# Ledger of designs, part 41: VHH binders against Origin of replication complex subunit 2 (ORC2)

Target 1, 363 residues: Origin of replication complex subunit 2 (ORC2), of Arabidopsis thaliana (Mouse-ear cress) (q38899)
Amino acid sequence: MEDIENIEEDEYGFSRNYFLAKELGGASKRSAHKLSDIHIVDEQELRETASTIEMKHSKEISELMSDYKTMYSKWVFELRCGFGLLMYGFGSKKALVEDFASASLTDYSVVVINGYLPSVNLKQVLLALAELLSELLKCKRKSSGSLSKGQETFPSRSMDDILSFLHGPQSGDKDCFICVVVHNIDGPALRDPESQQTLARLSSCSHIRLVASIDHVNAPLLWDKKMVHKQFNWLWHHVPTFAPYNVEGVFFPLVLAQGSTAQTAKTAAIVLQSLTPNGQNVFKILAEYQLSHPDEDGMPTDDLYSASRERFFVSSQVTLNSHLTEFKDHELVKTKRNSDGQECLNIPLTSDAIRQLLLDLNQ
Below, E stands for the ipSAE of ESMFold2; O stands for the ipSAE of OpenDDE; V2 stands for 0.75 times the mean of E and O plus 0.25 times the DockQ between their complexes.

## First folded at step 20 (VHH; framework vhh_6fv0_2)

Design v02 (from t02 with T28R; at its last look DockQ between E and O 0.45; V2 from the best seeds 0.00; counts 0 for: chain humanness VH .449 < .461, loop humanness VH .153 < .165)
Fold by ESMFold2, look of step 20:
Structure v02 (fold): chain B 363 residues (1-363), chain A 126 residues (1-126)
Amino acid sequence: as target 1 above (363 residues)
Amino acid sequence: QVQLQESGGGLVQPGGSLRLSCAASGFRFSLYAMYWVRQAPEKGLEWVSTISTGGGVTYYKDSVKGRFTVSRDNAKNTLYLQMNSLKPEDAAQYYCARGEPGFYILTKAPSWMDVRGQGTQVTVSS
């Protein structure tokens, strides 16, 4: 309905204004700063402010959390009505959303996706949801017969095939759903357009409801109007917690160049440990080269191939390129040109962080 | 090789307590949500509890809420289940299971979850 869509547009406009300039400083909404500049600075200031406030105002923060608990029944009602819930505000929302799910979604199947991790296997998420939906359909009243034909297993099916199954049995009670909790739907595991389109398609399934959190001020730019208004159907909830990012902060790859040496090395090591041993060894060759040649603009790509092939870590250029693509997708490696014009590979970490990374890879 | 080794079962009187352990090896334990499941004689596997990757979120089958407590020590790669006020219907072979990295099902273990160990027997007798 047009009235419902207009209400959602007003919420979207309010949320963007809030992220740009609402309560931290009148100067940010009175300034001629570029939107991009404001977004970058505002995000850093928001995280810094959340850490300081939690330390100094713990009683007021606890009372705020208690006030949010009074809203849980309303949030369940909104999910029953077919809305997605999008949680935004200063500080980590992880504990709040987890408490909501544990306290108020006890009668529903709940799947939790940790979007703050470097990667998430969305196909396995869809397979788990298909299994849960099949079980849900078995519990419905039937005239006769089993649901055997509608419940084929999907281990080799494409993601599109699994999504088609999830959309198939739409005739149902909107009070009967599977809730998907997404911590940091704007996080590194989910930020790519293909993951976002998959999540939007998932959220449009009649038996699926999303509860998600965002932390990046540019998160709404991941979505077009169709995704926001027809698929996600967000109700935007301002829930500042001022809680530190104790868990999410360990896994944010975007802090590789900005975090402490130990923190950035740990983050990179976690990503690398998810790769094959040969991929890890290729990266180690590059890291060791960069440490031993601090005055160079990185390692020439041809030299990395020769060194990797000599050590039997790759069998072909295609295999090396596959590893390099994964490194680039995780922002572990950048391409640069050296003074001779050769294409070189560079790890965007300080020498101290690279040394710590190499130590951590042996843990 | 992925290994899950359950221990701590035994014979106990009704109302008694046991603490089960699950030693994990061969994978990055801290990246996985973990589950406890059990199997009574002539029955299939029954989900008992779920614990998140960091241990901050726990969830239980209704019949064990308030009596069982799941916990984990990621530094020691060990999952625990404290079982108090045991009843005859709790008697079963208990298994730990791992899920997928990056997501988990709070209220049930998926049917394809990874159960590897021999389990540990819990017997509750008069």
Scores: ipSAE 0.537, ipTM 0.771, lowest interface PAE 1.1, mean pLDDT 75
Fold by OpenDDE, look of step 20:
Structure v02 (fold): chain B 363 residues (1-363), chain A 126 residues (1-126)
Amino acid sequence: as target 1 above (363 residues)
Amino acid sequence: QVQLQESGGGLVQPGGSLRLSCAASGFRFSLYAMYWVRQAPEKGLEWVSTISTGGGVTYYKDSVKGRFTVSRDNAKNTLYLQMNSLKPEDAAQYYCARGEPGFYILTKAPSWMDVRGQGTQVTVSS
């Protein structure tokens, strides 16, 4: 009984330490670098240059990978015990997780989800899993001689029905599961609440085991207590690889490129996502106002303050000014004086770009 | 237009070797896991092999393990299947197939393959 309490404390401790580190790291040295100072390097040039970067410490990294390989049996055991594996640490974990799957999960059906992509069709994933499970269960029944007419067909193709099927009867067979490998469960394709909820539900299925990686320090914020402890049941594995993000990074807008309005919106989204939740919310107020008042010079600063305060996003003018400074530093907001001489804030994006940005932020 | 074109099939004796190729066009090849599937006469479509987007992970049907090797060249948008020690049971129409964007199955081909080629015929006869 004592050992279970200590594991909960350590997991809570990590999450707490993460939050504390973030709170203590709050003196993030404002990068003196203006977004305008970012030399827009051609994406192709950047990729080419990145490809020429010799991996430093190749020997040490190789040794590290070898060390991780010794843990594969443990990881399999943990999966068999009903835990999900969460891989975290500096560097791409894709190769490590793939090596683990190829080396140690050969006896299981394995589905891989690339969460680092812009989009993933989770419904199709669930359907594929349901088919796999159906086949697995059929094979087991044949071997056991049990003529029980299993649920052969999905009555409906709704997400809920598929998930209900996947929850299936709890099998006492600890080795009867499908492994779902999720590269970057915190990636752009999966970070929205709906996707996370779906994945959490999936993970709670008796015949499903998740192996997932995260790269964002804030990834734990994607989950509530129920998701973490009852659904995902994560075992955290610190596995820094120091490997470049050659695949995952391709989908990150590298540079606030003088690109299309769409690119600018994406860049803005990335910047906004790096802000505090309150900062994001303050920006959303501004964005919504601008969309509602396209003919105005922007939102008066006083009105933004009032609105932000009313919604408890800011407690003081100083707090708002801090957010505004950040917005201005990132060129997310510009100031203009209206006809009444009031300072107004505007987002230098098209209405369509702002709409897209809001969609991205609400995900 | 998204296209897959298989080639390299032919007639071989038992124990012989063939190398199949699949040329991909019209999509970002490197973003997709790829499959080899085959269909023998009067048989259903059978999964043969899966290769991950980067080629780092490969899976094979048990009957072809140790004999077949899947590989890819993302720079050339080409998928390969090296088939060694061919058996009469390997005779089939071989197809290259693209999986769904964002996910793939290592241990089988999905029932819905997004894109597949016309196939290439492999005949094994003494």
Scores: ipSAE 0.667, ipTM 0.854, lowest interface PAE 0.5, mean pLDDT 84
ESMFold2 (binder alone), look of step 20: mean pLDDT 81; pTM 0.835

Design v03 (from t02 with S30D; at its last look DockQ between E and O 0.59; V2 from the best seeds 0.00; counts 0 for: chain humanness VH .449 < .461, loop humanness VH .153 < .165)
Fold by OpenDDE, look of step 20:
Structure v03 (fold): chain B 363 residues (1-363), chain A 126 residues (1-126)
Amino acid sequence: as target 1 above (363 residues)
Amino acid sequence: QVQLQESGGGLVQPGGSLRLSCAASGFTFDLYAMYWVRQAPEKGLEWVSTISTGGGVTYYKDSVKGRFTVSRDNAKNTLYLQMNSLKPEDAAQYYCARGEPGFYILTKAPSWMDVRGQGTQVTVSS
């Protein structure tokens, strides 16, 4: 009983100590330099320059990575025991977690979620997992000679129904699980409460095990006590890698770099590519309108609805609003009222960026 | 337009080698996991290999482990499959396929692969 209480104190202690260390970090002399005085470098130039930076301490880092490899068997054991693994520490953990998966999870089905992206379709993830689980359960039934026609198919494609299917009958088989690797569970695509709740529910499924990474110090604030202890059941692993965030960082606004129109278009394209075909088509209508009417405050929402309905991309105002909410959440669309008081939608991109985006979408 | 174009298939003897290529266009190649799948005559589509974003993780079907190697050149937007020690059972139409943005499966090709090429034929005959 005493050992369980000490683990809770250590987890709370790390987060507390990190916050305390930041608070105790003395009044760093506020640089008299205004952010406006900072020469903002082009993002491309910054990336190019960053790519030329020689990795310091390569030998020590290599040794560190070798040390982490010795823990892989332990990590697998922890997964088999029903724990989720939470990887934290300075540097990108993507390569480490991928190496772990490739080396040690070869006997399991593995699904990877890239949470560092602007958007992830969690419903598709859940569907894929449900399919994998269905197949896994079928294979086991065939091997056991059990003729029980278990629920081979989930009846509904709703998120709740899929999750209910994934919860499935608790199997006593500790090795019958699907591993879900989540790069940056605190990333832009996943940090919203709904996504976190979905992931927590997923993690509570008997045949699911999560391996996740975090890079934000405030990542624990994403979870309530129930999520942490009953759903995710996290074991924390401190695994600083000191590796650059070459992949994860591409999607973060460089505070010190001017986002090029190209980069914004690329980011927008990635988000749009994650949308449904109808969502993409609705966005294309808006984009085409804006290009055709550069002097207007944007496309009236009613006009977008009419146009989308005419082309059978939406069946109702509710459907359109769902798309618009998604667009707004990803900052693909902004709302402005025109002189007539009508709500108008605009894409906060240059005409050139929009053209490029449309080219990318029509490819 | 999103396109995948496979090449490098042909006729080989048992024990021979082939290198398949898949040229990708119309999307940001480095952001997607890629798959190799194959379809033999009168058989269904089967997963062969997955390569993750950035090329850090590779997975293979058990029957091809140690013989096949998947790789990618992101600068050239090209996916490769080196096939060594080919067996008659490896004869199939080979396809490259694109994963979904934001997630991928290491151990299986999803049933709803959104983009695949026309394929390249691999024949193994003595």
Scores: ipSAE 0.714, ipTM 0.878, lowest interface PAE 0.5, mean pLDDT 84
Fold by ESMFold2, look of step 20:
Order: sequence, then structure tokens, then C-alpha cells
Structure v03 (fold): chain B 363 residues (1-363), chain A 126 residues (1-126)
Amino acid sequence: as target 1 above (363 residues)
Amino acid sequence: QVQLQESGGGLVQPGGSLRLSCAASGFTFDLYAMYWVRQAPEKGLEWVSTISTGGGVTYYKDSVKGRFTVSRDNAKNTLYLQMNSLKPEDAAQYYCARGEPGFYILTKAPSWMDVRGQGTQVTVSS
């Protein structure tokens, strides 16, 4: 037990120490200067300085990406040996992993799972993998004839039956695998224990190789020791990119603080469209209240319940709390207390963004 | 309602070029990987190319690799297929299709592929 806890602490501590050190370093630097300690310069000097900084960092980032490209052949070798690849580090890894797949996985069937979305149908993923494997095995039948009574589709079969097929016998050559790329295996669509168990079982299938990225500091808590050491078989690759989270980052805590007003509203609309119609209507009530009361700290939770129940969008406080939990999990609302001590909900968007969001939702 | 409108087909000579467009509406285009498929007379649908949600990953059927280029403009909700060095075997009705928002298959269009428009005809004359 102590050995297991010690190992878990080391793995968790490594990930948390990395993110904490990056944040503390930035905060310390920023807080080191007072406004009175800086010289006021004219606009021309400021524009020239900003342009120079962008060019320097762009060059450094390009060199970093070129260095990662030199690692692609090693990563392919690791996959062929049966390891899973786990990409971690600050910044979006989506472009890096996509470049790796397009440049170096050209000889393999590749399936991409977008874990940063609100939901993913893992059964359909497994069915697609079974279809692909069946096609690969038909090619082997032509040469060896080892398959009997093969089936191309498994529309009503259980997840266990599909996974058993994917873990079927190897016909000699280790090249008989499908590469599964998971963007944000720690993302909203995949974070639940059932999804993680399915992915771990998938990764242990003889015909499957997994490449994944993570961004949450608590991602290692998704896995027990069996999942890590017997199923995923991760090789951990530190690949900080410092790239913005333009797509997958829409569901991370920083999404609503980034981008233009129109971009932010469109991103929030995408998330809301994945929710039930009643959930969307509850959010609209909050949005309309916030637009009509710009000087308040948001809408009191009790008022939202009363308005939502009056309009028949919720039947109980439990139902409302379920919607509020979804909103908070997706960073669509924040909670704080007003001057009267009441719990209030607010949408962390500008009034212009909220107006655009309502236009998008009412289409 | 989901709509996909293909355009840009026509008659070309062997070795010629065409650029197909697919205008998308009625859904959040940015969430979907997109596919080009084609159908020749008396043949089933044949997968041609795949493009990821952001456009950073593209994949092609071997017979068109190096000749065709798929691209997308998510700001305009439009998918494109640039076809160069056209051959008589490329003559077909071309369709765009969308996949599932949560995942996609890079190497072929999935069997549950959603919504195909009316297509656009590509004819290669001798």
C-alpha cells in the first residue's frame, strides 16, 4: 500500500510541480515591478518592442517543433514495440500530434478521438475499429487463409465482444495494428471512469496502439496502477509547445478568457448545443437577466430556479442543480456572492458576447 | 436542417484540373471531420479523401494521392477538393460528407457517414 501510494505521489507530484513551477515563475516575474518603476515610452517604441518579442518567440517555437520532428521515428518504433505514447506539456499538443500522424503513421490505419468535445460515442469508435480490423484481416486471408466465418459488422454486439475481437490472435507480423490518436484523453468526453476503463482495455488489445495527449494536472488520477502498467503501457513524452488552445482549449478553464467576442460566443454556443433543450433555456434565462442587470454580480440562484420553474424548464431544485453543475464543469458560469450574501451565478462573457450567443442559440 | 451543396464539377480533358466546393449549413461545421466520396456509374460509393476538423490532417485514397488536395475554410463553412492531372478513371459524381463530431477515421469514410448532398458531376473526355 505504502509503495503504491509513494509511486502515485511521485507521478502526481511530477505533473503538479511542472504546472505549478510554470505559473509561479510567471507570476513572480510579473509582480516584481511597480508601475512607478517603469519609464513611459511613446507608442512607436512600444510597437517596435512588441514586434521584436513576437519574432524572437516565433523563432524559438519553430526550432522546438523541428526538434520534436526528429523524434518521430523513435515514436513510431515505440508504438511498434507495444507502448502507448502520452504527450504532456504546456500548450496545445494537437498540431504536434496531428503532424506526427500525417508524417509518420502513413502506413497504418488511424482513428482520431476528440476528447476535448463534450461527448464521444465510444461504442461507435469500437465498431469503427472492428470494421477496420476486419478489412485488414481480409487482406491476410488472401495470403494465409487463417480466418473462418469472418464478419465485417458488429452492430448489436456488446462492447466486450468487440474488444475480444480487437484482441484477437496475431498472424505473425507486428504491423497488424490500428493506431488510435486521442486528443485530450483527460478531456470532458472521456474523463468518466467507464470511458477510461474502456480506453485502457482498448489499449491492451493486440491490434491497437494508442497515442494520447493530456492537459489537466490531475490527469494521472484517472488511472490505477493496473491501467497504467498493464494496459496503457505509457511512455511519457514531455512536449511543451506553448501553442494556443484554439479548438480543444474551448473546454479548459481559460477558454472564455481568450479570443475575440465573436469567437468566444461561437465557442460557448457550441458547448451549449451539446446540452439538453431545457438546459439551454435555463442558460438563456441567466443570460437575459445578466444583460438587463449589468451592474449586478449575476443572478441569484433562487431567482433562476423560480424563473425556470415558472417556465416549466425544470421540475425541481435537483434538476436545476444538475444543469448548473454542467454549466460550471464547462466554465459557462461562475459562482460568487452578492452584497446581500446570496449565491449568484454569472456568465464570464462581455455583454456583446452574450448578445451574440443568444442570437446564435435562437437560430 | 443540415445541408451540403457541392459545386465546381464539369467537363475537362485528361490532365486537366477542377476545384470542387462544398458549402455547409445547418450544423456547426468546425466540429466535423469531412470527407470527399465519389460514385461512378454502376459502382458504389468510393472514399476519396479525409480532412480533420481544423484542416491540419489530410489523407487520400492511394489512386489520387499527389494529384488531389483537400482543404477547408471553417470561417466560410466550405470544403474544397483541388483535382489536378485528372484521368478518365476519376470521372464520377462527387459528394462531400460529414463524419461524427467526436471521432473520425483518417483512412476512409465511415459506414455511418452522414448527409450527402446532390453531388457534382466530373467528366473527363478523351
Scores: ipSAE 0.434, ipTM 0.749, lowest interface PAE 1.9, mean pLDDT 75
ESMFold2 (binder alone), look of step 20: mean pLDDT 81; pTM 0.823

Design v04 (from t02 with K108R; at its last look DockQ between E and O 0.44; V2 from the best seeds 0.60)
Fold by ESMFold2, look of step 21:
Structure v04 (fold): chain B 363 residues (1-363), chain A 126 residues (1-126)
Amino acid sequence: as target 1 above (363 residues)
Amino acid sequence: QVQLQESGGGLVQPGGSLRLSCAASGFTFSLYAMYWVRQAPEKGLEWVSTISTGGGVTYYKDSVKGRFTVSRDNAKNTLYLQMNSLKPEDAAQYYCARGEPGFYILTRAPSWMDVRGQGTQVTVSS
């Protein structure tokens, strides 16, 4: 009992997990020993198998997709009732979920999160949702919004403050919600526990509804009992598509390096400029170290303390930890162990983005 | 360097048609959802249309639904807006904007959207 996180959801979780494993040809069953032993199905093999099946059975697949369309009105009703929708099954579900959103959620605001990418800025997602909720509830804004980056200081608010705002307003209108579509909620951008906890808290907001897809057979192990039963409130839908993973199959940093550098750096600069000057200077020490040591796993925490104390930016470990907590709360840094076992701090931005950020901070 | 360049605007009579283009360069176009927005004189930017990264999902402001069609050619890094049955209230400077690779808003452009081009003017003579 003690090692089965979803025993109270066994009619959905266990049965669906069993069918997922059987559908994938019995590639693996999750042992109850530890999370690190999760068997991950070869994504390339899944893609090749899906393409072969689609070619051989194109008429049957088209009829299957048409059958799913007949379920759209029921899915909308389930969202109105407060359930999250979790789509699973063989093949890419991206096109199915997108068709559902464009065909049946036209009266609602819809935000789409691409969990198959290497990273997603969840704080920006929450800010977008806060803006949409303000419009939905016709709440008067405290200051005029800007269509460009500038004097608006919304990005300086913590993620917890934004979530509190999303939980605060309540309306009696049952059709008054924002739908959040999450492609691959089990994907690399979202798989960490903090991202999952944020998504679970988001899903429990009264005006938020989630529609998500999963591809990994052991994806439910990402969630504890509270997340599944009290927050996500999933209805599980078996929707095999047998479609190839043409978009999801490309997981690489090229997008982060070439197209979003200025926007990512600008967002980080705005957050950093809301911090104290000493906090900004501590971050600059880390940023400069990381730029000069690109082959290392970040800067050891002890080295950051020594450098910061030498320059009089901090007087104690407690003061440094206060700055580090603020950096982590805004996702400006992440902690990891290097190959020597030392705790290191890493800025999750490309070198070009970090250089842009440093230029912005020197304004 | 990231660039978005709009073209295809002009003067048209009510009920006429125009096709706008947005040429994109300096980034991996196919990984971004794209938006069309417009600005009438002395008014703010107004969202017109959203298109998903692959072009399979489109969404429109109610006032243009059925008259406008957004599309994209990821091989040519080009975004299009076919505008039919134009009305005087459609007259505006039209801009394309890109979203974030990690998420997008289907039903409107976010306030953080990346508008880089000079736009293209659409004028409808009454």
Scores: ipSAE 0.599, ipTM 0.804, lowest interface PAE 1.0, mean pLDDT 74
Fold by OpenDDE, look of step 21:
Structure v04 (fold): chain B 363 residues (1-363), chain A 126 residues (1-126)
Amino acid sequence: as target 1 above (363 residues)
Amino acid sequence: QVQLQESGGGLVQPGGSLRLSCAASGFTFSLYAMYWVRQAPEKGLEWVSTISTGGGVTYYKDSVKGRFTVSRDNAKNTLYLQMNSLKPEDAAQYYCARGEPGFYILTRAPSWMDVRGQGTQVTVSS
C-alpha cells in the first residue's frame, strides 16, 4: 500500500518538477520591450513569413511523432480503464491529439473543445454531450428490447441538471463512453474556476472520458486534489512536439498592442467571433453607443443592461455580468466612473477601429 | 455577412465521382470546424462528415467511409468533399455547415448549426 502512494507522489513530483523547471528556466531576460513596442505584423505577413521558416529537425520530429503513434493503443486502453489523459510538453499538441482522435477514437463519439479560444460555451458543450449520451443509451436499449419512448429534451435544463443526467447510471460497459478532447484545458476560455469545476464534474461522469492538453506552467494550479485524483483522474503523458503554436497563439489578447487600427480591430474581431452570438450583440450595442457618444466616458452599465434586455440578448443582470467579465478579461472593455458616479463601460479602441470591428462582425 | 456557398453538385452515374466545394465568407473560417450534411428527398437532415479547424481530424458517416474525403483550404476559405464511388443512396441536397467556434462534434452534426449554405444537389442515376 505504501508503494502505490509513492508512485503517485513521484508522478505528481515529475509534473511539478516539469513546471518548476519551466518557471526556473524562464528567468530569461525580461525583454525590456513593452507590449506596446510589439509591432503587430499583419496576419498575412505573418503567414507568409511563417511559411518561409524551415522547420529544423524535421526528421527527428517525424520520428518522434511516429513514436507517439505507437502509444495510441495504450492511450485508448487507459481511457477504457476510466482515466483521463493529460498531454503536456513543449510545442503545440493539437495536431498530435487530433491525429490520435482520428486514428484511434473512431469507434467512439468525440467532442472537441477548443480551450485556446477566448470563450467557450460550456453549456452548449454539455447539451451536446447530453444529446449524444441519450442517443447512445437509446441505441443500447433498443438492442436490449426496451423501447423507452421518452425523448429527453435538454435545452431548457440547467447546467446542473444536464451534468446530473450525464452522471447517469454507471454502465458496466467500459466501451460506452464519449470522448471529450480539450485543446488547452488551461486556455483562456477554460481557466476560470467555474469552468474548471464544470469540466471536473464532467470528467467524473461514467460515460465521459477526457483527453486534454496543457501548455502553461501553472496549469496544475487550476486543480485541487479532489479534481486531480477523483474527478479528472489524470494520467500524465509527456509528449513534446516542438510544433509551433500557430493556432493557439493567434488568440493572445494583443488587443492592447499598439498595432495598426486594422490589426487591432482584427484581433478584437477574432476574440468577439469566439463569443456567443448574444455576447457579440451585447458588445455591438456598446460599440454603437460609444461611436454615437464619442465625448462620453462610455456607456452606463445600466443602460447597456436595459438595451440588451430590450433586445433579448440578456435575460438577467447575471447574464450581462458574465459577458462583461469576458469582455474585461480580454480587455475589450474597460470600466470608468462618469461624473455622476455611474459605472460606465468603454471600448479601449479608436473610433475607426471600432467601426472596422463592427464591419467585420456584421460580415 | 456570414455566408456559405456550396457548389459542384450534379448528375452522375453510379460509381461516378463528384467534388463539392463550399466557399465561406464573412467569418474567420479557420476558427471553425466544418460539417457536411445532406438531405435526401423525404428524409431528414443527416450528418455526412466533420473536419476540424486545421483539417487534422476528419470523421465520416459509416456509409460514406472510404468513398468520401473531406478537406479544407483555410487560405482560400473553402471546404471540399470529394465523393467517389457514388451510390444511388448518396443522392441528396448537400450542405456545408458551420458549428460553434468553441467546440465541435466529430460523430454527428450539432443540432444547432449556426450557418448553412443553400446546398448543392447531387443526383445519382443510371
Scores: ipSAE 0.701, ipTM 0.874, lowest interface PAE 0.5, mean pLDDT 84
ESMFold2, look of step 20: ipSAE 0.574; ipTM 0.805
ESMFold2 (binder alone), look of step 20: mean pLDDT 81; pTM 0.834
OpenDDE, look of step 20: ipSAE 0.683; ipTM 0.864
ESMFold2 (binder alone), look of step 21: mean pLDDT 80; pTM 0.829

